# Ledger of designs, part 13: VH-VL binders against Probable transcription termination protein NusA (nusA)

Target 1, 139 residues: Probable transcription termination protein NusA (nusA), of Halococcus morrhuae (Micrococcus morrhuae) (p15738)
Amino acid sequence: MRVTLSDTALRHIALFEDVTGASAVDCLVDDDRVCFLVATGEMSDAIGPDGTTVEQVEERLDKRVSLVENADTAELFVANALAPAVVHNVTISENASTVAYAEVDRADTGVAIGRDGETIETARRLAERQFDIDDIELA

## First folded at step 14 (VH-VL)

Design t3 (from q2 with light chain Q53K)
Fold by OpenDDE, fold request of step 17:
Order: sequence, then structure tokens, then C-alpha cells
Structure t3 (fold): chain C 139 residues (1-139), chain A 118 residues (1-118), chain B 107 residues (1-107)
Amino acid sequence: as target 1 above (139 residues)
Amino acid sequence: EVQLVQSGAEVKKPGSSVKVSCKASGYTFSRYNIGWVRQAPGQGLEWMGYIIPSLGRTRYAQKFQGRVTITADESTTTAYMELSGLTSDDTAVYYCAREYYGSGFDYWGQGTTVTVSS
Amino acid sequence: EIVLTQSPDFQSVTPKEKVTITCRASQRIGSYLHWYQQKPDQPPKLLIKYADKSISGVPSRFSGSGSGTDFTLTINGLEAEDAGTYYCQQSYETPYTFGPGTKVDIK
């Protein structure tokens, strides 16, 4: 499904691209944080040496920045969205609703959830926008 | 070379409308936004609005909402700004300018002088 | 809307002197602040984007700094052709807004 970006998201993407040289195909904007969906294969450019590039983005946006690498498949997308948690497997169940079940390494459950649930929430929001996934559950 | 060429000077009566054109060339028209900024004699710059040609999406300053219409024709790579209900307070030089999603207006038209007088 | 203020309103400067113009935003805008130069009977010209990023073709004597609410445009060694009015502009959110301008004359 085609995603319609807000003007704010478009402005953030423009700044992100100007700073990093990487492309972003989506952007979630919250009051205190921004998440960029980075084009497949361009995550290293977005992060930069020792994270210095993404830090510049944070400074210029004056917000916390998280990055998710885009993917062609829903399974890989969900795994990327839960990074850096190790995801062993992702299964997509399509019934009345579409739910992704992610098998996360036991030690990384907290990582997958993230601070105050930010990681899993961001993953859910992106997955809904990009792949029409109604929910992501950790297994 | 990127260029924005605007239509010529206008003299209008109060209550009338004016439509200024801005012909863009030298770049992919749909990739950039076109903003409109005016400047009254001896005054500063005032943002009126912009259009995202690829989306047909516009934003206007509240001051001009309901009175200004910004359009873009991709086939002719021309943007337009129409302002209705003109008063003497609308006497100004009107500029079109190119912008890439909030990264500043990097190219400007030469300006169009609009004079409103009875 | 976000209100931008500038200081000073006007200054007359001897050539080769350093010029500093400040712009303050009514709220934090990150780096979404740009600087323009306008000479008489000409449209504005973009000098600096995103607070401190140089623009191709603009002399290196022009530089920008700042983030959040306080920004500065610096002209290191004013040239005669630098006479004009300088404006800051925010693109953090719509409506876009400009500062009131700083007029710079050459002595």
C-alpha cells in the first residue's frame, strides 16, 4: 500500500537525506523521537562511522532518531524493525487480521520491546503502513 | 541552469484578483516544491504558501487562506499564484521560489510587482 | 506560528570587518533555519541552509551557526558587494516565517 507522508515527515526525510546521503522511504514523527525507514542496503551510510552520521541527524532534528532498514518481505521487515534484537524466525498469519509472530532470542526480548515499548510500537506502526500487518507479537 | 521566470507587472483595482505565473526550467519540476513569498514596499519577506507539485498538496499562510490559490501545471512546468479580494495592502513584489521540502528556497523568480490602487 | 527575531535591525560596517547577525526563534526548530541575502531590486539569495550548511557559489566568508532557538550568520571580512538586507527563515513547520531582516550598509 502506498504511504502518504505528512509535510513534517517529508521535511525530516529531506534533512536526513541531506545529512546522510541515504534515502528514507518512510518517517514516523513523534514529539520527542523520529524513526526513518532507510532504503534497503543504505543503513551503513545512514549510521555512518561509529554512528556519527545518525548523531548529526539527531542534533539537527533535536530529537532522538531510530533507524529501520527496509525490506522486500514482511518477514525480513519485521526482523529489521526489531533490531538489534536477534530474530530467529518470523511467521505471518493471515486470518481476520494479519499478525506477525517474531521468534526473538530470549535474551533479547527486552531489546525487541525497547525502552517503554518504543521499539515494538515503532515496528508495529511501520509494519502496518508498509505491509498491512495489523500486529506484531513476540514469541 | 535552474530558472524561474515570472509574469509581468500588474496594476489592479481594489476587489479584483491577480494571477501570477512562474515558469520553471532547468530541473525536474515535480521533484521540488514552489513557494510564494511577497514583499511590500520597504518591508520584509512574507511567506504566502507553497505547493508540492507531485502531490498536488498546498499549504497557505492563515492570513491568505480563502483568498489565495496556488496551482502547478507539470505539463508546462509552471506554477501559479492567484490572490483575490485585493486591497492596497496587497501592493507588493511577489516572488516564486524553488524549495526541496524545507531545505530553503534555493532559486527565486525575478519577482512580479502588483500594484493595487483605486 | 513560529516568530523569528533578528539583531541588529541595521548596521553600517567598514569593509573587511566582521559582521554578525543573530536570529532567534520563538521555539526550538533544530537546524531548520536558513539565511538569505537581498540586494536592492533583486530577489533574495540563499546563503546558508540548515543553520550552517554552505551553498554552492556563495563566498566562503559567509558562515552560519546555531541550533534550537539561537542562530548566527557571520560575514568574515565584509566586501562592498555584501551590502543588502539579510533574512533568516524557518522551515520547521508551516507557516514558514521570516525574520524582520537586518540591513547592512557599507561605510
Scores: ipSAE 0.932, ipTM 0.969, lowest interface PAE 0.4, mean pLDDT 97
Fold by OpenDDE, fold request of step 17:
Structure t3 (fold): chain C 139 residues (1-139), chain A 118 residues (1-118), chain B 107 residues (1-107)
Amino acid sequence: as target 1 above (139 residues)
Amino acid sequence: EVQLVQSGAEVKKPGSSVKVSCKASGYTFSRYNIGWVRQAPGQGLEWMGYIIPSLGRTRYAQKFQGRVTITADESTTTAYMELSGLTSDDTAVYYCAREYYGSGFDYWGQGTTVTVSS
Amino acid sequence: EIVLTQSPDFQSVTPKEKVTITCRASQRIGSYLHWYQQKPDQPPKLLIKYADKSISGVPSRFSGSGSGTDFTLTINGLEAEDAGTYYCQQSYETPYTFGPGTKVDIK
């Protein structure tokens, strides 16, 4: 599904692409952080050797940067969005609302949630935009 | 070769409108934005606005809001800038320029001189 | 809007000398700062993008540095053809804004 990007998001994507050589298909912009949805298969390019490439993006944006790798299926997408938490399984339930249930390794629950809930919130925002998933619940 | 070719010089009366064209060639038109920048005689550069042709989305400087209209025709790869309610303060050279989402204006038209006088 | 200032307003320089032009933004803009050269009766020409990224076809004597609020354009060994006015421009947010320009003359 095609998403509507803000001008700010488009400018951040342009800079990201210029620095990394990788493509971003989506971008979430907050006051102090930016998340790029990296094209499938281009995550290594986005990160760069020892993270040096993504660090350059952070410096040039003057914001914290997180990366999520895109995926063709909702299940894999949710798993990628919760990285680096280990996700054992993702089940999509389609009723009045569409909810993804992610079975996360017990030791990685905090990782999946992230600092101040940033990881799970970002995952939810991206999943809604890309796959019309209304919510992500950790199981 | 990337080229932006603008329409010719204009002489206008106060209160009238001017529409400047910018024909783009040598690249995929829909992939880049077209911005408009003007320069009064002996003065600096002033951003007026830009259009994202692929989206039909425009942004204007507040100074020109309600008075400027930027459009783009993908079939002819031509961008337009129309400015209404002209006054002598609008006398300037008007430039169109290509931009990739905030990456700087990498190619410019030759400029269109607009003179507003009674 | 984001206000850009430049220093100096004017420089008269002997060929082969080093030229330094500064641009300051009224707020932090990361690397969303670009440099242009404009010669009389010509449109501006992009010299540097994103503060320090080189542009194809631009001589290597032109370089940019800086981030946040303070930026610098450096010409290492000014050539006679480098006479003109130099502008910085921010694309951090709309409206885009330009610096007032720095005029560089050749002695």
Scores: ipSAE 0.932, ipTM 0.969, lowest interface PAE 0.4, mean pLDDT 97
Fold by ESMFold2, look of step 16:
Structure t3 (fold): chain C 139 residues (1-139), chain A 118 residues (1-118), chain B 107 residues (1-107)
Amino acid sequence: as target 1 above (139 residues)
Amino acid sequence: EVQLVQSGAEVKKPGSSVKVSCKASGYTFSRYNIGWVRQAPGQGLEWMGYIIPSLGRTRYAQKFQGRVTITADESTTTAYMELSGLTSDDTAVYYCAREYYGSGFDYWGQGTTVTVSS
Amino acid sequence: EIVLTQSPDFQSVTPKEKVTITCRASQRIGSYLHWYQQKPDQPPKLLIKYADKSISGVPSRFSGSGSGTDFTLTINGLEAEDAGTYYCQQSYETPYTFGPGTKVDIK
């Protein structure tokens, strides 16, 4: 997938990689938060022991940081973007628009939405950028 | 060994243009930005702009917008900076330097002295 | 654009003593602050990146600290070859900017 990165996103990725040793595929930059799309299999390096590595990234950026693990398929990608919510299944519907339907564990609906909807909004932005998915709906 | 080698000193008249070259070697040219920084005699460092060679994307300090053009040629691993409308205030040493996306300028060219006099 | 100031402008220091140079940014820049040394008639040399991260080949007597708006370069045990001018530079946003420099001489 081909994604255009702003200069700020490129600089934040460079700092992230320098601190963590992990690779970032994408970076969403907002006023008070940054989300890194972490290369598959590298989340442990990005988080570090007891979260200390990602906390260092937060301090150096002076912003809250969230991490999403990249995936090769749209279904796995959407499930990863809603983590740590338990996702039982994801189906992609392609009619007038492309919509991912995520079946989350009922106890985890709030986790999947996230504080002020930040998790689901971040997931939607990444899914559109990486897989041309127009929306994500929770079941 | 990473090297940035710049073109030689130039003496220019007011109103003319200068184009300085920066030949890079010893690394993958497209992975690093090339920035241009100048220093007037006895003065500090002044950032002029950079290019992201892989994207052809440039950013310029507002002071130079409209007068400076930064380009890069991947096939020759050479960056160029052209400054037009020269005045005596443009007399300076001009440096090229590489960076990895805001991580600091880790290698610098030797500098190119540009003297603007009538 | 982000203005960087440095203090002091000039410092004459006895060898083996500790040198402290401060850099202040006009807004918060996280750790996007780098330090350079420039000797007469030479290009600048990167000493510290991202406020406090070491650079290979730079003596361990050079260290950096700070984040946000206030940053410090420390030379712990000044050597004769350390004479020169020291600049901070921010890369938080374009245009990148440099501090005005701190000249360090050896007594």
Scores: ipSAE 0.879, ipTM 0.947, lowest interface PAE 0.5, mean pLDDT 94
Fold by OpenDDE, look of step 14:
Structure t3 (fold): chain C 139 residues (1-139), chain A 118 residues (1-118), chain B 107 residues (1-107)
Amino acid sequence: as target 1 above (139 residues)
Amino acid sequence: EVQLVQSGAEVKKPGSSVKVSCKASGYTFSRYNIGWVRQAPGQGLEWMGYIIPSLGRTRYAQKFQGRVTITADESTTTAYMELSGLTSDDTAVYYCAREYYGSGFDYWGQGTTVTVSS
Amino acid sequence: EIVLTQSPDFQSVTPKEKVTITCRASQRIGSYLHWYQQKPDQPPKLLIKYADKSISGVPSRFSGSGSGTDFTLTINGLEAEDAGTYYCQQSYETPYTFGPGTKVDIK
């Protein structure tokens, strides 16, 4: 699905690509943090050795940066968005609304949620934009 | 090689409009933005606005809102800047320049001198 | 809008000397600061992008540094051909804005 990016998102993507050499297909911009949806297979380039590359992006943006790797399927996408939480299975239910049910390892529930719910919220925002998923529920 | 070639000098009366063209070549036109920057005689650089050709999206400086129109024709890889309601304060060299989403203006046109006088 | 200031406004420099130009932003802009050189009757030329990234074809004597609000353009060993006016420009947000410029003359 084609997403309309804000000018700010486009400028952040441009900087991200310039620093990392990796491509980003989406970008969520908040006041104190930015999330890049990294092209499939280019996550290692985005992170860099010991995270040094993504740290450079943070410094240049002057914001916290999180990365999510893109995927071709909604199931894998949701799993990637909840990383580094271990996701055992993702089921997409299509009724009046489309809901992704992610079976997360019990020990990683907190990881999937993230600090102040940032990880799960980011996952929900990206899933909505990229796959028309209305909600993500942890199972 | 990347080139931006602008239209020729213009002499205009107050109250009239001017439309400057910028022919781009040597790169994928839709991939980059075209910005317009002007410079009054002996003065600094002033950003007027830009267009994202692939989206048809424009941004203008508040100073020029309602008076400037930036367009782009992908079929001819040409960008245009039209400024209406000209006054003597609009006398300046007008530049088009390429930028990749806030990464700086890396290629510039040669400039178009617009003179507004009674 | 974000206001950029530059210092100094003008300086006359002997060839081979080090030139330092500063640019200050009215708010934090990360690394969204670029430097240009303009010579008489010519369009500006991009020298440095994103505060410190070099541009192909620009002599290595030109370098940039800084982040946040304070930025610096350095010319290590000024050449006669480097005479001109130097501008900083921010692309952190629209409207894009330029500094007032620093004129560099050769003694």
Scores: ipSAE 0.920, ipTM 0.963, lowest interface PAE 0.4, mean pLDDT 97
Fold by OpenDDE, last read:
Structure t3 (fold): chain C 139 residues (1-139), chain A 118 residues (1-118), chain B 107 residues (1-107)
Amino acid sequence: as target 1 above (139 residues)
Amino acid sequence: EVQLVQSGAEVKKPGSSVKVSCKASGYTFSRYNIGWVRQAPGQGLEWMGYIIPSLGRTRYAQKFQGRVTITADESTTTAYMELSGLTSDDTAVYYCAREYYGSGFDYWGQGTTVTVSS
Amino acid sequence: EIVLTQSPDFQSVTPKEKVTITCRASQRIGSYLHWYQQKPDQPPKLLIKYADKSISGVPSRFSGSGSGTDFTLTINGLEAEDAGTYYCQQSYETPYTFGPGTKVDIK
């Protein structure tokens, strides 16, 4: 799906790309945090040695930054969005609504949810925008 | 070589409109934004607005909203700024400038002097 | 809108001296601050972007620092051709705004 980015998102993407050299295809902007959807294969560049590159982005944006690696399939996308939680399998159910069911390692359920539900919320928002997924359920 | 070439000086009457052109070359036009900045004689720089050619999206300073129109023609790689309801306070040099989504204006036109006098 | 202030308003400097210009934002803007040089009868020229990033073709004597609300442009060893007015500009949000400018003259 082609998403329409806000001017703020575009400015954040521009800064992100300038700092990291990596491309971002989407950007979720909140008051205290920003999530970049990083182009497939460019996550290492975005993170940098020991996370120093993404930390520079955080400093320059003056916001917490999270990164999600893009993917060609909905299943892999959902798995990437729930990282660093280990996802064993993702099943997409297409009925009246489209729901992704992610089998997450039991020990990583909290990781998949994230602090105050930030990880799962971000995953749901991105999945909706990129793949028309209406919901993500952890299994 | 990146270049922005603006139209020539204008002398206008109060209440009239002026349309300044900015011909861009040397880069992919749709990839960058075009901003407009003016400078009254002996004064500082004032941002008027910008256009995102690829999206056809514009943003204007509140001061000029309803009176300024920024457009872009990708086929001719030319941006335009039209300002209506001119008064003597609009006498200034008007600049177009290239910008990549908030990363600063890296290339500027030579400026267009607009003089509003009765 | 975000208001930018600059200090000093004017500075007369002997060649080879160090020049320091400050820019303060009315709110935190991260690194979305850029510096320009303008000479008489010329358009502004971008010197520094994102607070401290160098621009190709700009002499190395120009440098920027700062983040949040306080920023500094430094000219290490002023040259005669550096006479002009220097502006800071924020791109954190629209409307974009410029500082009032700092005029630098050569003694």
Scores: ipSAE 0.932, ipTM 0.969, lowest interface PAE 0.4, mean pLDDT 97

